# Ledger of designs, part 2: VH-VL binders against Nucleoside-triphosphatase THEP1

Target 1, 177 residues: Nucleoside-triphosphatase THEP1, of Natranaerobius thermophilus (b2a6v4)
Amino acid sequence: MTESNILLTGKPGIGKTTVIKRTVELLSCSSTGFYTREIKRGDPRVGFEIISLQTGERLPLAHTDFTTAEDRVGKYGVKAENLLGFLKEINEAMTSNKPQCLVIDEIGKMEFFTPGFHETVDKAFQSSYPLLATIMKKSHKFCDYLKNRGDTDVIEVTENNRDDLPEKLAKRIEEQL

## First folded at step 14 (VH-VL; from q4 with heavy chain L110Y)

Design r3
Fold by ESMFold2, fold request of step 16:
Structure r3 (fold): chain C 177 residues (1-177), chain A 121 residues (1-121), chain B 108 residues (1-108)
Amino acid sequence: as target 1 above (177 residues)
Amino acid sequence: EVQLVQSGAEVKKPGSSVKVSCKASGGTFSNYAISWVRQAPGQGLEWMGGIIPIFGTANYAQKFQGRVTITADKSTSTAYMELSSLRSEDTAVYYCARLKYTWEGWYFDYWGKGTTVTVSS
Amino acid sequence: SSELTQDPAVSVALGQTVRITCQGDSLRNYYATWYQQKPGQAPILVIYGKNNRPSGIPDRFSGSSSGNTASLTITGAQAEDEADYYCNSRDSSGNHVVFGGGTKLTVL
């Protein structure tokens, strides 16, 4: 019946995180969760950091300098522990009765190494809170399940729709609250 | 190297409770996902619940909701499982195990040796 | 939540190939993990994810899945492979770990 879960897909660099941030800026309700930002050293990307929407706390999630990390995605070492506090924030929000939008950017390879991540994602998708998330395009059993859920609207971000999406998504999320 | 050391065997009467400890070493305990898994004699493995200490809350299998309490003490790097209202059917070996997450699934990578709990009159 | 179903016992002749199966609706959504357990020992990991074999596990062990079924295959079974095998995944909510009932493998 209701599609409370909005899942953004699209090519790397198409603007999925920008759509997330613009949508959140238009919301009147609180937003809980995180988004990702590239870490650059001059021109080349050397990592990714995660930023809390509620507090602004920033921690590196993955970096080429994490050479001793056990968990890796390509050239990046992953500090999975750095996401734990953000997951705690999301889980606590889901036990409140306060109107809010949950945000997860991104459901991707790096995030899956963190204990409790996939359970937190499952709970968020099953909750009555609006959820705005991005997801990797790569084939993955759990991600494919999320994309195929009947209560989930999968939207591909393109050059043609990315500028219009924030207003449409914000209106839709507000209507769920 | 991660190591999980469990408390010793227990003999209990029906209606009582038991609290099993699991002390971790070789890493940052607050970041672990610790589960409790039991195995009755001649039977299969049964997940009871787990905790990620930094979250401060536990997750329980529905069957054990209300009878099991799983806690963690970060200062001693120790997880606990307490099972109340014991019955003879609760006679089992109780394992603690660390759940390792990967981008393609999860697995228990370290197990305690198990704690035998015997419930008899 | 969904149960995981395994046959209680399977036999294989020495050197032959055997497949141990695990069925459950949640396997459509969640990866299966396989453990080997010998008497008096804690389980050990043999296969996780799509078909990931940890270091130290012989390459005769492999995993696969299709629909609601996951399989552990042992190609060229050896006497030391005689053990109980458990599949492991999630329930329908994804929040609870579940085990299959286990399959006793006998190598004849």
Scores: ipSAE 0.827, ipTM 0.897, lowest interface PAE 0.6, mean pLDDT 91
Fold by ESMFold2, look of step 14:
Structure r3 (fold): chain C 177 residues (1-177), chain A 121 residues (1-121), chain B 108 residues (1-108)
Amino acid sequence: as target 1 above (177 residues)
Amino acid sequence: EVQLVQSGAEVKKPGSSVKVSCKASGGTFSNYAISWVRQAPGQGLEWMGGIIPIFGTANYAQKFQGRVTITADKSTSTAYMELSSLRSEDTAVYYCARLKYTWEGWYFDYWGKGTTVTVSS
Amino acid sequence: SSELTQDPAVSVALGQTVRITCQGDSLRNYYATWYQQKPGQAPILVIYGKNNRPSGIPDRFSGSSSGNTASLTITGAQAEDEADYYCNSRDSSGNHVVFGGGTKLTVL
């Protein structure tokens, strides 16, 4: 079985992004893609930002201040255009022939608003590169398809396994390269 | 609001090429996903390909790979579709349309009026 | 290109219910979108995603899917519903947009 795609699931706040970041820190190969982080102003969370693994560039993806945004998830407006450059990095990596791990955190509601996101995800899952991604728990036809792919290992992150996963995943990814 | 304005009708000879334009307004063109969809007389809709200008590369339907070139010019907010080696079967209305992405689904939310291309000897 | 199959024509009596179907293996993995087209006009979005109806589309239009089949249902068909209907989705790779061949709806 060739399960080159790793999808992390789990409850909000369980530590999926932390597992991603710790795994990437352990890899000797390059990592291309992005992860998400909360934006806080004082005490309350006001949005989410995306951070490039390759360049360190940070841009807000969703924010309560985006009150006129057409695209919304709950109280957050979504600036879908801010993810476009990150998708371009991923697409270029897939044509580079350089050994690397692709990272997508998260395949979720906010990211789906960006033109080309769906296609970039499809290409990444079909590529020969190791893929480490997080995915929303909500039922969604495309997401359910990704979770059911024969080349994909879906791992639920729990309090019992989250501290052990980074080393296991990093070893597994390195062996695939 | 988004508007897509296409170039006018064309009459072409077999073996020649046609280049249809699609000028966008009402948004940031670089962030659009623009597709080209054609419809021959009495026939169905057929996706030819598309482009996101900031990505710099186009995606083509297999049927048209090698004959179609899709480009974008940010300075004029205009997408182009060029079809080469024209045949009579290429007689059709050619639409440009914006593909809108949402978490609930993906759909064409704005269409040009279409450009009629007639290929005759 | 045969990836999405629709019946070329269906008829419905005024005020009755009709179902227009679209079949393809990729519909197991990707949502279908439905467009209405009248002669000389660009297509108009009718249904997208699971069963989302854009503003201005009457609630007599609904969508559903199961397995490799998607359906557009019109309950209480009106004369103005006479048009061509196209399903739209992705190919098996997910990278290309595909249309069904279209279904001409006649309201009798």
Scores: ipSAE 0.820, ipTM 0.902, lowest interface PAE 0.6, mean pLDDT 91

## First folded at step 15 (VH-VL; from u1 with heavy chain S30T)

Design u6
Fold by OpenDDE, fold request of step 16:
Structure u6 (fold): chain C 177 residues (1-177), chain A 121 residues (1-121), chain B 108 residues (1-108)
Amino acid sequence: as target 1 above (177 residues)
Amino acid sequence: EVQLVQSGAEVKKPGSSVKVSCKASGYTFTNYAISWVRQAPGQGLEWMGGIIPIFGTANYAQKFQGRVTITADKSTSTAYMELSSLRSEDTAVYYCARLKYTWEGWYFDYWGKGTTVTVSS
Amino acid sequence: SSELTQDPAVSVALGQTVRITCQGDSLRNYYATWYQQKPGQAPILVIYGKNNRPSGIPDRFSGSSSGNTASLTITGAQAEDEADYYCNSRDSSGNHVVFGGGTKLTVL
């Protein structure tokens, strides 16, 4: 009756993505999915890029320079289409029947503009594969549903636990393989 | 201007198949999902299935699983819905609709004009 | 899969307020979308998300949700609002789209 899905939450910049990356590095199995990194132009943050764990491909997801983008989150224009390929990879992986850890960083506003994102997240949670994901902290109907699932462990990343979490999470995930 | 242009009306015999097309224009075809929704005379809206073109595989309502095939041709920006083993109760107007995703859910913002399919012996 | 239910018919006097409610377990997890349909026409989007109106939809239309329900409210019903209204969302799995049975609104 242990939780098979792990959700990391926390304030922006706390190091959630770092925890994800370090955890993935400790796993003996392959990891399928993506993580998100800030794009900076000098000092200010100007956007976000997504990186595939499988291929290392980097694509911008949101940027202040995307001025003609239909979808927007704050000052950022969203290129939702850039996430489509990554979602396709996750969906294909879920039918591969090989031991793996699914990684989604993050379940947030920007990603929801991509067709199939909601469905992909639902399928990941419903799958037998270990899921390690970050999720927006603010209230959201779908996100709140995910956080309250009986098979989901929600962990708040803080300065006090972020350094120790990768080892703990890796161990838990390995036990599910 | 976004447009979804559907193929013309069909008259079919029971047991036959029908394939309806939906040509999309005015937007990037691969950036949106396409769904098929039908409506029998005097009845409500019924979702049949949908496809995200880049994924290549469709999702189907359980009621139509095994009898409907939804495909998308990215080169022509056209979605297709094929329904086999037609019955009289399949007589309906069939709509294609563009599905928009947002952080507050999704919605069908553009609809085709519908294709009338009549199944009769 | 789960379903969405709504009353088949409601009536409202001209200038009065009417609320059409949609109920389903999946509405606890997913937002609802509302469509208006008149005879011989394709459905028209009127409300989505928490309470978003697309361009061209009058501000007398509003949306709300609570628990396993979603509601469309018309404040100050007009004669042209007479139509069928459908709620829409996902089933419990999130993988399938579902519609309510529709509500026929009569403006008296």
Scores: ipSAE 0.915, ipTM 0.953, lowest interface PAE 0.5, mean pLDDT 96
Fold by ESMFold2, look of step 15:
Structure u6 (fold): chain C 177 residues (1-177), chain A 121 residues (1-121), chain B 108 residues (1-108)
Amino acid sequence: as target 1 above (177 residues)
Amino acid sequence: EVQLVQSGAEVKKPGSSVKVSCKASGYTFTNYAISWVRQAPGQGLEWMGGIIPIFGTANYAQKFQGRVTITADKSTSTAYMELSSLRSEDTAVYYCARLKYTWEGWYFDYWGKGTTVTVSS
Amino acid sequence: SSELTQDPAVSVALGQTVRITCQGDSLRNYYATWYQQKPGQAPILVIYGKNNRPSGIPDRFSGSSSGNTASLTITGAQAEDEADYYCNSRDSSGNHVVFGGGTKLTVL
């Protein structure tokens, strides 16, 4: 299909990752990639972790405790190396013969620090595999290019649509396969 | 202190091969991409290819596909570039450079001093 | 081959403003990066991303881009700014690094 790439955007905390996870649960095909979740210490958010869809492996991507990290977004130090193995999984999937949905949550500031992330995203968008991703709203030349691609559908997640999106997206992705 | 130390100058005959080394120190070698960039006398910069050591595979500019091999040895933190079937047009300074990624852009943040390769009869 | 096109030479009078341009279709999608190179030396980073200047680079250097064109501007050019300047970005696939042909800046 000409719109094989689905980009979810929306306010932080609106439920973009929940939409991703529920959509993947409804798919009959394999899913390869990762999603992010907050790390909280009581009430306050102190970081973000990345979780593999294939293995469930978890690694912290960013944390307030990473005080010596060279790469930073606000108060969070970024351990960019922790995403490398997940990018390797995605790149290997794109050279397989296996039907699958690629998942990237999130195309955002923290992820851009990882060597090969930019290239992996570009390859995923150019591939024939269905892609379900979240993307930051912040203006960025590469992100703006992705959002404006003719083969890409940008969907804002809102309180009004988030509960209905997983079924709609899963059906749409299945039709591509 | 990040350093990229390259091997010394080489004089080669046409048809032979050259292998240039780039010893990295002061950072976790497997976490960064290394590229090779050459510059012929009086000419511009030309990207040849690069590697992210943990991925294990190199990426090559089309012009050099089939003649260049880029590898990384994790145990010695050393990247290598081998260029085969040399001809006089390959006379150049060969740089290794580390590619830094950020959300605000990406750039070569550290360069080796360059290795002069002269191809002459 | 070069997917990025630069004028081979430009001149500027001491203390005046000069723009060095770089054109290529991929610049619509990818940021340009600018390097300065003096004879016998490795290139040094001048501008990256939208208009980021690394520490140690004078504030007379700035960058901009629009459409398929990126520019490096030097306001109040100094004698030590005389050098070759290269734009750098990605090819249309985003997977390969490309350099422009370089621009020799002469400070008159």
Scores: ipSAE 0.829, ipTM 0.910, lowest interface PAE 0.6, mean pLDDT 92
Fold by ESMFold2, fold request of step 16:
Structure u6 (fold): chain C 177 residues (1-177), chain A 121 residues (1-121), chain B 108 residues (1-108)
Amino acid sequence: as target 1 above (177 residues)
Amino acid sequence: EVQLVQSGAEVKKPGSSVKVSCKASGYTFTNYAISWVRQAPGQGLEWMGGIIPIFGTANYAQKFQGRVTITADKSTSTAYMELSSLRSEDTAVYYCARLKYTWEGWYFDYWGKGTTVTVSS
Amino acid sequence: SSELTQDPAVSVALGQTVRITCQGDSLRNYYATWYQQKPGQAPILVIYGKNNRPSGIPDRFSGSSSGNTASLTITGAQAEDEADYYCNSRDSSGNHVVFGGGTKLTVL
């Protein structure tokens, strides 16, 4: 209740998604939400996929092959519709009354194109459910608001702490359930 | 091409209800939020509520809670707004509008032409 | 009373600069969007986000914000800029859309 929202920040490639996945593996409760993975074609990154914690469904969110997409971040076209079902899972979890941890990896540029993402994030931060999320470092009015909330702990993932964080976060989350 | 086609004008008596339709075409209906915005003669824009069809639940402005019902029929790509217990103050043009999200902000990118609802005895 | 507040009317001389303001506590947390509306027409988007101007909107239109205030600025106002202008954002929960009351711009 005191700081039910945990936001992970850090340099690209430092292991934020790994910290999330390890933390979730240590939890005794259910976890609902999604995480991201890079899509590589050989060596270069060509896109990002999203994976549901509840169903295991995997869908591409952004890819260089999405050349006709109207929504774009740099070289990547964004298929914002692919995140909609994942947001539905999160919204349903928040009304279920079942003990669980909400997971959003990442609160970032690509995800903001999806209808209802902003609202789902707002609801998750305002809920009493533990929330474990990653957030982009870029300045953004809504993201800055989230980082500055009094009920939110912003943790920078570093080489020095990343191996120890999963156990600490899992313990902390279970104390909130 | 994206198009939002609204049902025709209505004349209603106080105490009755009205149901306005908004048929979407040119895009995947379930992938976008639809809002209802009204404007009384000589007055400003007023958001009534909206729906993301795949979520199945509507979100309502507090002022209209209990009087407005917003639904979506995915099979016909049509959104509906029903306003009950009509009063003369409900005389307005009622717009449906599609809400576009971006990481740099959000906005209504397509508007219906509006449906005039007149509440008169 | 915690919604978005705009002055009902503003006048500007042809060719001069005008600022239309919108105030509300939620503007600290959420971007404002600006619409222009002429009589008998649906609103058109003018500015969204920090200062994004859609294609077809003249570069004399710009947006800014500070604290709980968002502003739409028109530099070198032209006769065709005479219209109603609405700011648009979210309420304090972030889940409801809100409009300001609108500002009627008169170009003298």
Scores: ipSAE 0.814, ipTM 0.900, lowest interface PAE 0.6, mean pLDDT 92
Fold by ESMFold2, fold request of step 16:
Structure u6 (fold): chain C 177 residues (1-177), chain A 121 residues (1-121), chain B 108 residues (1-108)
Amino acid sequence: as target 1 above (177 residues)
Amino acid sequence: EVQLVQSGAEVKKPGSSVKVSCKASGYTFTNYAISWVRQAPGQGLEWMGGIIPIFGTANYAQKFQGRVTITADKSTSTAYMELSSLRSEDTAVYYCARLKYTWEGWYFDYWGKGTTVTVSS
Amino acid sequence: SSELTQDPAVSVALGQTVRITCQGDSLRNYYATWYQQKPGQAPILVIYGKNNRPSGIPDRFSGSSSGNTASLTITGAQAEDEADYYCNSRDSSGNHVVFGGGTKLTVL
């Protein structure tokens, strides 16, 4: 299958993570990787946490309380080390020879600060495993390369398609396995 | 203050091995990749490989695959590079360097002072 | 052959502009980083990413890239800019660091 890599793009808040989670819930195969959830203090968003699809482990990736963090995106300090264990899981899965879908939510600014992230992404794109990922829209040399790969389908999530995508993507991924 | 302190100069015979250490301080050792970069006299910089300590495995440049072993000891915050089957062209200064990842690329932000390895009969 | 190619030497008159180039197919996919090295010293970072200049690097240094070529530009070259300059990026797999062969800059 020449288009084993699926990249979701779209406006912030359009529902990219929701599409990821709903798609994974429909898959019969194993899913390895992580997705992102907002951290709220009352109503305002104060950060983001990452959640392992394999183990359910949750760690904050970015937070307004990380005021001494060297790495920052806007008002959020980034604890890049918190993603390292999740990257280890993805790398180990790629050597496992098990049918599975790799999931990376998100290929974005916060994640790039983590040692080994871009290498893990490169390996995942080059592998024969189905990959379902979200990717930032912003111009970025490495991200533009990923979006332009011949084995990669870039899908913009919109209000019009977001509710229909999970079933379509799950079916497509299952056919690939 | 970030510091990378390397072991002292070595004189080795062809066919032997050398192991260079790099002790890190002033930062959380596991949060950064450590690379080894060498420079032969009058020559350019050459990346040999690197390690992310939490992953426990190293990446090696193709040229050195099978000759170099890079390890990390998290308890002492020390990285090691061992180069086997030494030849005279392995005479060089060997640097350890910390690799900083950013959203727009990667760079070595701190370098050790280098360890001179001389391979001679 | 080297994955990143630099001219071995280039000259510039004091106060003039010079461009040091680096060519390689992987530069289409990965940012280039530039280091300055003077004799007996470890390299220092001068430019990374699109055109990011770390604190302490004079604003006469800038970076650019197009296609498979990255460039380091020094406008108004000074005597202290005389050094070796290395471009640095990734190989085609993205998993390995690679350096160009270096360019010796002479300020005339």
Scores: ipSAE 0.822, ipTM 0.902, lowest interface PAE 0.6, mean pLDDT 92

Design u6
Fold by OpenDDE, fold request of step 16:
Structure u6 (fold): chain C 177 residues (1-177), chain A 121 residues (1-121), chain B 108 residues (1-108)
Amino acid sequence: as target 1 above (177 residues)
Amino acid sequence: EVQLVQSGAEVKKPGSSVKVSCKASGYTFTNYAISWVRQAPGQGLEWMGGIIPIFGTANYAQKFQGRVTITADKSTSTAYMELSSLRSEDTAVYYCARLKYTWEGWYFDYWGKGTTVTVSS
Amino acid sequence: SSELTQDPAVSVALGQTVRITCQGDSLRNYYATWYQQKPGQAPILVIYGKNNRPSGIPDRFSGSSSGNTASLTITGAQAEDEADYYCNSRDSSGNHVVFGGGTKLTVL
């Protein structure tokens, strides 16, 4: 029996998002959710943007320029409201009754500031849809709970497996559809 | 300044319905969740449900499922809680509260003053 | 949905330390939030997350958690701390908010 939920972990920059994107491209069904991309100003990372898999819309989630933001993670101000629309898309998709893969990149600190995020994550894990997500590596009560779920497979992305993972994950997800 | 202003006290007959309003101000209404919590005389706090305005659909406590309707009007920054088939046990103070989300969970940081609903024959 | 349980009443001598504990399976997965409520008033947030105090809350209030429990500790209880205290979290599904039954704290 294969787990219905797949969580990718790994060190920053290891290519977790790349694995997600390549996996999604291999799927025969649609994918609903978002992925995160670093924002760079030259060499330094200055923030993160989220991209909808459905619409391609890009919005900044966190940035060093968000100096007046109420919510902060390290040097980044968080604009949590920018994730609301994406979460709405995921929630609507979960009631659509169409075959699809849910994608959440990432389950991390910045995203938790958005109303409904952890609820959306919980619903995704509890849904009948296959879930492919990345999750923060550091310990966190909610994240640790997710990692330890009996229906969840946690995979550490490394340089040794990242190139082969997309095909393997796509196959697993396809079998769940 | 964040404020949640609730509608006035209600006196209702059993079997009727009540609709309480909560007008929010001092913040972006669509960026926060609103919950409804009631408290019967001498009893504890009881979560009824909540709504994220942009989602349009509310979550409800199982106890009230099918009997409570929570809505949000973005144009007026007002949340509503309608409870039908009222019973004497529904006599309580009803609070609206803003729910703040963080990476360490959530909390209600602002509360309305409460709306007293009395159900009596 | 899972529930949170609290002792209905506890007492503490003035200047002493008291610990109010909340228990529930969901606390293994979710953080707890604590509220203080005095008669005729709306609840007031006192502790959230691992151990966060909002502005205006005295530093004698602290929070902790272990396993399926969360605790609110008042170190050096003051007379004004006499109130009802409620823990709050999510149920096992994470989709519903739940409150403990409340603990009435008496300061002796």
Scores: ipSAE 0.915, ipTM 0.953, lowest interface PAE 0.5, mean pLDDT 96
Fold by OpenDDE, look of step 15:
Structure u6 (fold): chain C 177 residues (1-177), chain A 121 residues (1-121), chain B 108 residues (1-108)
Amino acid sequence: as target 1 above (177 residues)
Amino acid sequence: EVQLVQSGAEVKKPGSSVKVSCKASGYTFTNYAISWVRQAPGQGLEWMGGIIPIFGTANYAQKFQGRVTITADKSTSTAYMELSSLRSEDTAVYYCARLKYTWEGWYFDYWGKGTTVTVSS
Amino acid sequence: SSELTQDPAVSVALGQTVRITCQGDSLRNYYATWYQQKPGQAPILVIYGKNNRPSGIPDRFSGSSSGNTASLTITGAQAEDEADYYCNSRDSSGNHVVFGGGTKLTVL
């Protein structure tokens, strides 16, 4: 079958993660990976947590309270080690020979501090498994490489398409299984 | 004070195997990858493979696939590199190095002092 | 697999500028890292990413990239800069680390 990777882009808050979650819910196969959710303290965003699609485990990836963190993105300290277990899950899944969809939300600055992240991403793109991922819009050598891959569709999530995307994406992914 | 302390020099016969250790300290062992890089006399640096301790499995250069085994013991914060079927061409200084990942690439920021492995009949 | 290539040797006059270039297809997709190595010593990180210097590395060291190339530039070479310089990156798959063949820099 033809390999196809799907990358979702869009402005912050447009609903990329929502599209991912809704798509996953529509799939007949299991999904392996993680999605990211904002952490808010009242109104302001104070961090980001990652959630496993397999176990539901939640861990903070970045937070303003991580003041002693070596790695930083803007005002956020990054605990890259918290993503290691999630990456391990993805890597193990890729060798399981189980029909599944790989999910990475997102391919961004915070995640790249984690050992093995870009390797895992590369492997996912090169695998025979359907891949659904979000990626930053900002230009970056590696991200631009991913976006320009011949086996990758880049979709801009907007207010006009976000509600219809889950069904469309689910159908495309199902056809790859 | 990050330190990578490697085991001592080895003298081996062709066909035998060698196992070099690299004990890490001064940082959280599981938060960084460890790679092995060798350098033959008068030659350049050659990446052999690396391991992320949490993953438990290593990546290897194609040249050494099937002949090298890299492991990590989280309880002792020690990485190991075992090279089998040794030949004279394997005579080199073997380094362990900590690999740091960032948004703008990666880098080996700390290196062991190297372990000299001599293969001779 | 892919490889990184460097000129085996270059020279620079004291106080002058020299550029060491690394070339490889994988450099289109990945950043390069540069290391300095002197006889009997382990390599030392000098440049990574777009143009990042670790603490302790003089500001006369800088990095750049273009297409399938990455370059290390020493602006105002000093006698102590005489060493071997290695570029480093990933191969085309992204799963393996690769080094250039190294460049021996002589300061005249």
Scores: ipSAE 0.886, ipTM 0.940, lowest interface PAE 0.5, mean pLDDT 95

